# Designs tried in a protein design chat: VHH binders against Fibroin light chain (FIBL). Part 16

Target 1, 244 residues: Fibroin light chain (FIBL), of Bombyx mori (Silk moth) (p21828)
Amino acid sequence: SVTINQYSDNEIPRDIDDGKASSVISRAWDYVDDTDKSIAILNVQEILKDMASQGDYASQASAVAQTAGIIAHLSAGIPGDACAAANVINSYTDGVRSGNFAGFRQSLGPFFGHVGQNLNLINQLVINPGQLRYSVGPALGCAGGGRIYDFEAAWDAILASSDSSFLNEEYCIVKRLYNSRNSQSNNIAAYITAHLLPPVAQVFHQSAGSITDLLRGVGNGNDATGLVANAQRYIAQAASQVHV
Below, E stands for the ipSAE of ESMFold2; O stands for the ipSAE of ESMFold2 at other seeds; V2 stands for 0.75 times the mean of E and O plus 0.25 times the DockQ between their complexes.

## First folded at step 5 (VHH; framework vhh_nb_b201)

Design d_L (from c01 with T50L; at its last look DockQ between E and O 0.04; V2 from the best seeds 0.00; counts 0 for: pae E 18.4 > 2, placed apart)
Fold by ESMFold2, look of step 5:
Parts: C-alpha cells; structure tokens; sequence
Structure d_L (fold): chain B 244 residues (1-244), chain A 122 residues (1-122)
C-alpha cells in the first residue's frame, strides 16, 4: 500500500546514469523479439531511445520507466491485463475533474504493487529464460481487461504538465495502441498512460536510478534479484510521498 | 490516391537472390514506416521486415542475416534485398505502409500493395 506525503520543492531526485541510459534501454530492448512489436511499439521504442539520450534527468527517467513497463509486458508468455493501470488512470482523471484525489491516492498501492511484480518479470529474462514463455502477466479480470478509461482526459493532463515534443508524438502513437483490436497493444497503451500521469511520473522520476540499475543488470545478463528488490523499495518509498 | 506498387518478384533457384521494390505515392512517404509481409498458400500472412520512418530496421528471425530492407525517401521507394533464398521463402510478398501499427496485426497498416510472387525452386 501507499501513504502520500507532500513533496518538497527542494527534494533532489536520485541520480541516473547520464549518457548511459540510452545504452541501457537499447540493450534491454534487444531481449524482446522484433516480431512481438507493432510499428507503433517500435515508434515508441525509438522515442524512448531519443528521450534517454537527452541531457536532462526527467527525460532519462521517463524513458527508463516506460521501457521497463513495456518490456515486462511484452516478455510474459501469457499476457496479463492492464486493470491496475486503468484504475489509476480513471481515479486520477476523476480527481482532476472533481478536485478530490482520495480515490487516486487509494489506487496507488495496487498500481505500484503491480509495477513491482512487473520488475520481477524483467529479471526473468536472464534467470529463468526457459520458463519465461510459461510466465503469466498480472491479470485482474476487470471489464475490458484495462481498456476502459478516460484516455483523452489523461493525456490532456499529461500534455498540460510538459512542453516536450516527445510527449506530443508519443500521444499519437499511444492513441493507436489504445484503439487497437490487439489486447497487448491496449495493455501497453494503458501502462504508458499511467506511467506518464504527472504524480505517477514523479514517482518514477525519484526511482529511475534504481530501475536503470535493474535494466543494466538484466541487459548485461546478470541475475538482478537484489536490484529488483531495491527498485521495488525506492518505488514504494516515492509512492508513499505522492501529492496532487 | 494512395498507391503501393511492388516489383522485382519472380522465379529463382535456391541460393539465389532477388531484389523487391515498392514504389509509393499519394502520402508523405518520409513519415511512414514501411514493411514487407509474405503469405504462402494456406498460411497466415507473416512479417518479414520493417524499416521505421527514422531508418531503424527490424526482421523476422527466419530471414535475419539473409534479407535487407532499405528505403530511398527521394524516390519514395522501399526495397527488400533477398539473398540465400530457400524454398520456404516462396510466397506472395506485400509492401505495407503505416505509422501506428502492431507488427503481428496486418489489419493495422494504413496501406497495402497488391503483392508480388516470389517462387524459390529446389
């Protein structure tokens, strides 16, 4: 679960490997078979590689967090759903409309719990490659499998919080994933959208260094079990401090 | 009117080479990812190769190392160089264009060519 505290204006984000984030996510993407990616997913991959090559921490953190979420979902042998992502999206957009974020704050624990489970799937690329095709992605069985959320309201909030040209292009691509008949595409759209919600993005901003360490360990073929636990701890800590 | 026109197909013996071309018109070619798909009789259409609008290339495992996709934005043309051809490469090859599609779902492509037959004999 998550307990929300107000972030200080002076809170300093954890360091991320400048100049190394692009290499780290590129190696991580090499573990995903190209035939498991749509053109839209490949375009997202290209955007994230470009973001990771920027000099600013926020772009690198966003690229690393989104990459981890997408790779985890694409690597499961039996697809999960995006119900935790859809719930956090809907709870957030309800809060933006109403001014009441209590529901959103309650949705964070389940969402970041699922993010933590996804980090375990990423590590399975190196520690259990023979079992990965039998792995089951997180699935809660909600209506639509996580397709049902206020996509446009969410992206209005995402785009209003940043003037990045990467996010404008990403919106167009993610909208295609959202409208796809393919359930994996729909799930990826929901997870990207949830990762980019401004308060959620701040959690990943604070925890991106630990996620980078995890992706580096996996990308180098190392057992990253300890790095998964570390990333889970930093995510949970940052999530407990979410403010809206 | 959007047009994708394939050429360069034909008959070739195993171990031989062919170069396919797909000439595009009626859309902003440089903004589109271009792909090659193939379909053998009685089989599902399958991904062969893709080149993104930024020039990144992707290949099916069955053709990796033998096929090369490239594009010439000045001529609005995408190419597929096919080397070391095998009988199992026999299929109708389709050119496709899209910006926001899933590789495993051909219905998501915006435009398709009519196809060109490639036949590889033993």
Amino acid sequence: as target 1 above (244 residues)
Amino acid sequence: QVQLQESGGGLVQAGGSLRLSCAASGFTFSSYGMGWYRQAPGKEREFVALISYKGSTYYADSVKGRFTISRDNAKNTVYLQMNSLKPEDTAVYYCAAGTYVYISESDEYDYWGQGTQVTVSS
Scores: ipSAE 0.000, ipTM 0.329, lowest interface PAE 12.3, mean pLDDT 79
Fold by ESMFold2 at other seeds, look of step 6:
Structure d_L (fold): chain B 244 residues (1-244), chain A 122 residues (1-122)
Amino acid sequence: as target 1 above (244 residues)
Amino acid sequence: QVQLQESGGGLVQAGGSLRLSCAASGFTFSSYGMGWYRQAPGKEREFVALISYKGSTYYADSVKGRFTISRDNAKNTVYLQMNSLKPEDTAVYYCAAGTYVYISESDEYDYWGQGTQVTVSS
């Protein structure tokens, strides 16, 4: 009932950015002030750097995409909500349970639209750093602010899709974020969970190169407006090819 | 009962060194991040150093290069090695434990110790 394999294994590159994805991620994280990180976020940063340096291409692509989303979330003065993430999680798990993925397909536009808005925020770290403290992150509005979703059903599907030891470790970290009393930690749990849903992960697998280019531009202190637009275009193209 | 007990404070001359310890009990120490905070009279409590449960360390700018945080999960203890001490380091030092709190949100830590006095004479 779910098909996510769009490309042959012979066409999948072994490493993003000729093996430099982990350094790109590390430099992008330097834009987040240490006082804006939490113990939980530091653990996420560690696993994402490990995935980018030691994982297969899918793990590297996932680490790049998650890093971009998390940095964007942390960059706004008032964080947005996780409603787009919760909606895609719930519609996917409903689809797995029922066999009807129409709701999931309809949730993809709003979710990837939200992802695209977050990419705009990541560029602001370079071009408008003094104004970010007054910005408000993107928010869709929903009950619970995006904290209400079927976490365990989502992770059952995620873990069933891969034998990666990174996903097992990430599950433990994200479950702590999900159970936290802190709303920002809860939002990050929803973002990560949504990014790892098998059809969503395939979109990021296809668009990882453009997201890496964006993170490199930002990490080097460059105005990345064109790189944001390029990443948004590649994500939209990959999202249009989702087949469940 | 959860307890965090600091020790190793005292009087030291400027340029000297001191090592603080914080012994933890009543929770799964290896699952917690541990932090050191300090408070001088009339000032707000401020961040000094943090160590994640995986061992990553973070420092306030005022102590980078002089202080080192470490942990020993077998002894349920976190340490703060304080070198090249300055009179402005004089404060009560508190250890704290948390799993989810932001570094900048010191008032959201789960547990706090009672504090140990560090006094640096000029």
Scores: ipSAE 0.011, ipTM 0.436, lowest interface PAE 9.0, mean pLDDT 82
ESMFold2 (binder alone), look of step 5: mean pLDDT 86; pTM 0.880
ESMFold2 at other seeds, look of step 5: ipSAE 0.005; ipTM 0.365
ESMFold2, look of step 6: ipSAE 0.000; ipTM 0.348
ESMFold2 (binder alone), look of step 6: mean pLDDT 86; pTM 0.876
ESMFold2, look of step 8: ipSAE 0.000; ipTM 0.294
ESMFold2 (binder alone), look of step 8: mean pLDDT 86; pTM 0.879
ESMFold2 at other seeds, look of step 8: ipSAE 0.000; ipTM 0.262
ESMFold2, look of step 17: ipSAE 0.000; ipTM 0.113
ESMFold2 (binder alone), look of step 17: mean pLDDT 86; pTM 0.877
ESMFold2 at other seeds, look of step 17: ipSAE 0.005; ipTM 0.373

Design d_T (from b12 with L50T; at its last look DockQ between E and O 0.01; V2 from the best seeds 0.00; counts 0 for: pae E 20.1 > 2, placed apart)
Fold by ESMFold2, look of step 5:
Structure d_T (fold): chain B 244 residues (1-244), chain A 122 residues (1-122)
Amino acid sequence: as target 1 above (244 residues)
Amino acid sequence: QVQLQESGGGLVQAGGSLRLSCAASGFTFSSYGMGWYRQAPGKEREFVATISYGGSTYYADSVKGRFTISRDNAKNTVYLQMNSLKPEDTAVYYCAAGTYVYVTQSWQYDYWGQGTQVTVSS
């Protein structure tokens, strides 16, 4: 055989089938009360459900990873900030503009660490549902709390890199989150924007199987502590291999 | 306050070996991911290796098979064993520690050391 696994079978990304991804994210969304979602968040939720129902892996992987991040942000009672996401967005757009991606590569570790911290919040929906109102989202501290980034340049790059019809609709909705006065909405806008940057999207493409397993565990009401750790490990592994 | 202090750099001949150490203080070392990065003159800083809190390791393609990252949580120290050194490995090497994590893991690097020079002669 010409195929050799570098990792244990439990660490290899799993295929996502169309029916499982859509059902998985629908169940995970049920943990967030509709009264805790703005109209824009409800619209993103519907786009992601539609994207998860597509037959291709890339659409399913994107829908799963975005859903995990959004639910994590909605789970914190006190919002964190978007500084890690804003940094990766600005570093990427600076790289596109200048041809120098060194700053972008350095921004990836902090961003994916932030993503990993947020995955712990998702599991809390199952194991400590009554305590989430008092939880605090991750915060790094920076000027403007992560509201200051080149939103339009980032979305130009995202839309230029794909012919997906879902991204055009998503852009309009995410722009409403970006322009919101609500800090959780702003954080979600930054997360989605950072997530969809082409090199970042590849990390989630590679780790989507483990994130799907996590959302399935949470959606079924199971304690997913081990699945969080597994998703964190696959994300870190994929992130260390990013090249632009 | 968090401190990261690199040591073990120096001048070596091509084909030689060095072991870099990074002593950490001011945080719960076992809950952070640790990494090594390098920067040659006139070039951008580049990834070398990372090790998670649980010991999983990742390497840049240019160093796989030659470099080994390890950690000793009892001594709050991360190491980079560099074997079969080449002139292109010449750089300042920086260690980095990830940010706050919920009890088990960090992948975000908030802290950087001052660097240690590695010079590999032809």
Scores: ipSAE 0.000, ipTM 0.103, lowest interface PAE 20.1, mean pLDDT 78
Fold by ESMFold2 at other seeds, look of step 5:
Structure d_T (fold): chain B 244 residues (1-244), chain A 122 residues (1-122)
Amino acid sequence: as target 1 above (244 residues)
Amino acid sequence: QVQLQESGGGLVQAGGSLRLSCAASGFTFSSYGMGWYRQAPGKEREFVATISYGGSTYYADSVKGRFTISRDNAKNTVYLQMNSLKPEDTAVYYCAAGTYVYVTQSWQYDYWGQGTQVTVSS
């Protein structure tokens, strides 16, 4: 039998080693091997594998959170839209220009609700794999499906927050996804962009461990209902602390 | 399905030795930390030893110097060498597999074996 343990009395500092986050990410990509992946998606996958191989927590956390979002988008049988992500992006960039972040704060609920729905889809890979073909990705509904947003201003903020060369490479690839005529590519571009906005990235930085546990549980063939609930709880807790 | 199967338990006299084995399948063994826990009748399950995927070892104070955890990634097996056994070591011993949780900077054990009985008589 298999037991999920939320807490271990034997808490020890992690030895920095190269394999752990990258192994979880590699297994996670196996879930969607049978999907068509564009060259741009394959390039993002390689960037995320490289980030997961870094020794620092922030790189590993970013790689895990982005991988989960991409896999969820690829696994839906009927694509959702990018509306929740686009709203967060536009509200954030409007806040940066104006100093008024009330719209951004209001956009977070629908966005993290959408993230939570994506986490449920990932668990369904194990418990109902035959039914994912008929699943509908999360959709908020808006003009253009959320394909149009302030992409360049968002990436200006993302790149200004870090010296990482990975982000510069990722920007170029995500821009190709943003300009694609393919709706799944546009949805993925919006989610990567929204995930990397500095206040949103902090939420995923604080919750990435629970997302890692979820991906590992699913990858091992376990019903991860408890792990989904834990990830949703950690995300909600971190989101309640968002400041701009 | 992940499987952890313990073996090597039994009855032994105080001062004696036993070697427990745990054979693992259904996951990439070299990517998991492995641990041993034990539960005596009427008591809570307690930590005994952990070995990381990189080979670092950690022990409960009650077993330091007497027990040695090791792993063989080629055989997908973790071992617990138990020397200088005492009657208070009597318990069901469980093998566990887990991963490092970055947010808490701790090991979390996701999978457990069915246990093997160790009985130490005086």
Scores: ipSAE 0.000, ipTM 0.115, lowest interface PAE 18.7, mean pLDDT 79
ESMFold2 (binder alone), look of step 5: mean pLDDT 84; pTM 0.839

## First folded at step 6 (VHH; framework vhh_nb_b201)

Design e_F50 (from d_L with L50F; at its last look DockQ between E and O 0.01; V2 from the best seeds 0.00; counts 0 for: pae E 18.7 > 2, placed apart)
Fold by ESMFold2 at other seeds, look of step 6:
Structure e_F50 (fold): chain B 244 residues (1-244), chain A 122 residues (1-122)
Amino acid sequence: as target 1 above (244 residues)
Amino acid sequence: QVQLQESGGGLVQAGGSLRLSCAASGFTFSSYGMGWYRQAPGKEREFVAFISYKGSTYYADSVKGRFTISRDNAKNTVYLQMNSLKPEDTAVYYCAAGTYVYISESDEYDYWGQGTQVTVSS
């Protein structure tokens, strides 16, 4: 077996040390005080830890990538919006209905740009912990702040693409975030939903090693500036290979 | 009809122990996180303990090491074992069930029990 901290862009991870992925996730989560998380976020955290310790590689890669994104969102003291995520969700579900994915392909750049901006925030847990409450989440701007999207149609597509018991359980939890009155919870719901769309999930599957390295750096209390840049690079490279 | 029914409160001498129970009905217990809160006279309701739907536990600093929360999904019941009780623990104890928003936001829980009185005499 090899660890997912092998991050050569020419190598496909074949096995990952599940104890290593789960340890990385657990240490990263310790930077967010449990009493400052929503009950739904605590439930997501729990299933992601299960995926990292008990799941196959795809589940572990998904758990790593989702953990990074959720912690990044929670690192902003002032919420951004869900517009990039909502656009990719709606564009994908429109593509499923129509057979035309041009809108979805156009939505990917802004979405992965937004993901990259959020990853910059995750390093703040170490570099600038005193400034975390004043950090502002990225906002792309759109009508309704990104709350208007095809949540159920997106999850129909996600669940149809996999028989994973983790995804069925996660749907129930994410729906609670989606229905929350809290804007940060709504943003996280949109991010997770967009993240799990099958072609988007493949991007994160391919970049999981670099994201694991980022979370390891943060969880060890290390300045992870270079690891953020590296994760952004691998995400961009994987995103350039998406076709639907 | 949702119901949370606390029991096990009462009068106990300082240093003693009590075990609170909260029996739940009318909702899917296994998908809810469960918490205990307390309110002393003249004080705001404060967080005591929380257990997630998967069994992870969280405690207020004031009770860590003395109180233990647990759940039995087969009986739809949450427990709070309170050891080494102090007069400062005197309060009405409420159980709560929630699936949304922040653990520390007491007004974001979906359901609340009626409360059970715990009185610790010196």
Scores: ipSAE 0.000, ipTM 0.244, lowest interface PAE 13.9, mean pLDDT 80
Fold by ESMFold2, look of step 6:
Structure e_F50 (fold): chain B 244 residues (1-244), chain A 122 residues (1-122)
Amino acid sequence: as target 1 above (244 residues)
Amino acid sequence: QVQLQESGGGLVQAGGSLRLSCAASGFTFSSYGMGWYRQAPGKEREFVAFISYKGSTYYADSVKGRFTISRDNAKNTVYLQMNSLKPEDTAVYYCAAGTYVYISESDEYDYWGQGTQVTVSS
């Protein structure tokens, strides 16, 4: 038999990406190393790096998707608000209490739209690094900026859905972010909490591959404009499949 | 508990083709990176190919363009299509499962198969 030599366009030097989720995350974090961070944010970063080192897809996908959101929040020079996240948190916990999830279903579009806008900020770390300090994070403008929501009920639901020791440790650290007087810390706390609600986590679980591609592109110093668009598309597609 | 079972090895003439399979059980296959290694007599075990959890592929220079790694998550199986085989491809081929992604050292893989013999006659 005769075969045709078929060279792969993915002939990428291995020292750019060793293929581990922890390496993808670590390289992406390098772009916000000079960003002022609270100790609590540094502790979440370490939890997510440890989670990305696990051998299962769910842990790696969660670590990648949370990392992307946190990096986006850290990249804007002027923080946005947590209103979309707080709304999804409160409407979900109201749904758990009442059995009526109509409000939660309505909250998903604005929240995932907000997530998609935040992904644009990640690419700015590569293409416009000198202008990031003037950028403004997305904001909906609700009362209190989304700092107050039913944090404990949300985390009861999160922890009930999983036996992960990482989630128990993360709860303790995110609670410090929630109680912080720093608006960026509060935004990150709301994002992580909303992200980990079981039906929301399923969206990120399904879209994590595209988010990983985005972080790999950014971590390798590549313009990731197409990867942002792809991640936004997969998130929207997965969000359309949410069922409670 | 965890099992990796290689199959598809055998004797083949130079220039021929062979398809190896590795059926996996006892772990969440879709979360693992899968690799193929080979060991010829008197040689150290050599990297052949790797496929990440999401399907990104990597190859040793000696097999690039001739071998194709693929995975089927529904069947918990990784494949190695070997085309244009040469006598120097003669070896025992091992599949391995590790963390979600490839790492260069063989001791970074969590699980190894028992191997399947591939012999390429000149």
Scores: ipSAE 0.000, ipTM 0.105, lowest interface PAE 18.7, mean pLDDT 81
ESMFold2 (binder alone), look of step 6: mean pLDDT 86; pTM 0.880

Design e_RL (from d_L with K54R I103L; at its last look DockQ between E and O 0.36; V2 from the best seeds 0.00; counts 0 for: pae E 11.7 > 2)
Fold by ESMFold2, look of step 6:
Structure e_RL (fold): chain B 244 residues (1-244), chain A 122 residues (1-122)
Amino acid sequence: as target 1 above (244 residues)
Amino acid sequence: QVQLQESGGGLVQAGGSLRLSCAASGFTFSSYGMGWYRQAPGKEREFVALISYRGSTYYADSVKGRFTISRDNAKNTVYLQMNSLKPEDTAVYYCAAGTYVYLSESDEYDYWGQGTQVTVSS
């Protein structure tokens, strides 16, 4: 078997301490507190803090992964796009409808590569905060900027995969973000939706420990370059194990 | 039919207090976020305060520490307690409602009241 990084393909995700994910998230959010944010994005912060406070690993892992994705998007002064997220969402929903997931499997590498690159922006909040106001947020480039995708089919699959009351509440808020005329809101809606697709959520479930370490390093004010690299490796490793 | 009815406005001396109320009907109040905006003569309507359906509160910087938003789901009413009032707070105050989610832009709210005048004299 071919090993794709320095970590074992079957390494067990790190244990998230009781209440620890909530404090890690809260401290990471401090770095984007003074950025321009919609009220709906503040409501997402509230939900994610509540999810991180739950005793179960799955809720904590989901909150950590979503927080990292959102902070990366909020870190730059110029909004990016939702193209990587829209592509993986549409590929997944096409697979659900047709029974053929080849397109979805092909979309995973580009999507997780893009997510991994976005983690570098989180580190830049600590090491180059003044330069971020002039940078463009995460962007892949595509017609329409990734605003149009099969939102309702994606959320049908997300809600069918779990009976969490947090997901039902999150759906309502994310739907408002999806329908907004504000591009930042649209991008956040797409990335939350993509992170919660069941096979994508499984990747983050497996890699959440490394993402938590990254957010902790950033929250402590440390240059987290090595922690970014580590999180990228764990994400890539977990992504290679997706079977759909 | 949806109705939002503001009350509690009036004339008050600087340093004084007022409590605004907004009574809602025609929708499931507990599922809505509620906000207050204000508009002074010759100015654009500006955000004042927001309370989410979960009870989380948000304030404009100009009113933090002086104003408190609250809600009573049993009475279908949102309140704005306004303390340490200044002449600069003089405006028509509007109540607004939106489903679950408030974006900070006024066109994201579903319903608006007719406004209540607050006048703060020096």
Scores: ipSAE 0.005, ipTM 0.302, lowest interface PAE 11.7, mean pLDDT 82
Fold by ESMFold2 at other seeds, look of step 6:
Structure e_RL (fold): chain B 244 residues (1-244), chain A 122 residues (1-122)
Amino acid sequence: as target 1 above (244 residues)
Amino acid sequence: QVQLQESGGGLVQAGGSLRLSCAASGFTFSSYGMGWYRQAPGKEREFVALISYRGSTYYADSVKGRFTISRDNAKNTVYLQMNSLKPEDTAVYYCAAGTYVYLSESDEYDYWGQGTQVTVSS
């Protein structure tokens, strides 16, 4: 489990899975069909593995949360849409522009509910792989399928929140996904962007331990039903504490 | 003008080796993923190997362990080292460049070369 404490610099740092987060991520990726991968997705996978290998909790938490979101999206035979992600992105950027975050606060419940449903797809890779190949990914059905949002405004906010070199490299990769003619690439770009919005990233920072447990269970070939429920609970708790 | 120019093809006996090169110009090579595809007469073009801009590699099952893709960003060149060649490897080999490509969807590459013939004799 993750423990959050205020310690001196020389105390034992908090970590996810004793520094083994990159191994957990790698094993979870083995469940994704190779025909669903692309060079851009391979680049994202590689940067997330590097990020998970860092000794700091924030890098590990970000890598774990993004990996779960991407794997969930790639798991269904028919990709679904990115409408929940686009809505939270647009609501957030509208809030930054106007100073009024009421729309963003209203978008959080639906977005994290959708994230929770996606976590079930990750577990299905183990318990129902044949059924999953013919399933439809989660969809809300909106104009544009989740491709209509201010990508640059969102990434301006993301990059302003951190000095991380991984985020700068990730921006370049995700921009290629956003500009792709492939709808699955566009969906992945939207989900990554939404996960990295500063208030959303805080939720995943708090929930990363439970998401890691889920990915480890799936990566080990175990039924992770209880771990899905636990991750959903931690995400909901963290989301209720968001203050913009 | 964007160009991808393949070279290094030819005739070789089964069990032999060839090294293909693809020289790129007219775009920022270091920002692109590079791939090799092949097409035998009367067949559709098929994936052979892919290398990301960071150097991560991916191979078709039919060539794993025998072929190696590499890149030299200083020379704007991608290479395909082909060892233990078989008659089934006979094809025109094409170099391709792209930023996002499904392995089965050739129409999403930004640029293609003209191809170089590889012929493996029995």
Scores: ipSAE 0.005, ipTM 0.343, lowest interface PAE 11.1, mean pLDDT 80
ESMFold2 (binder alone), look of step 6: mean pLDDT 86; pTM 0.881

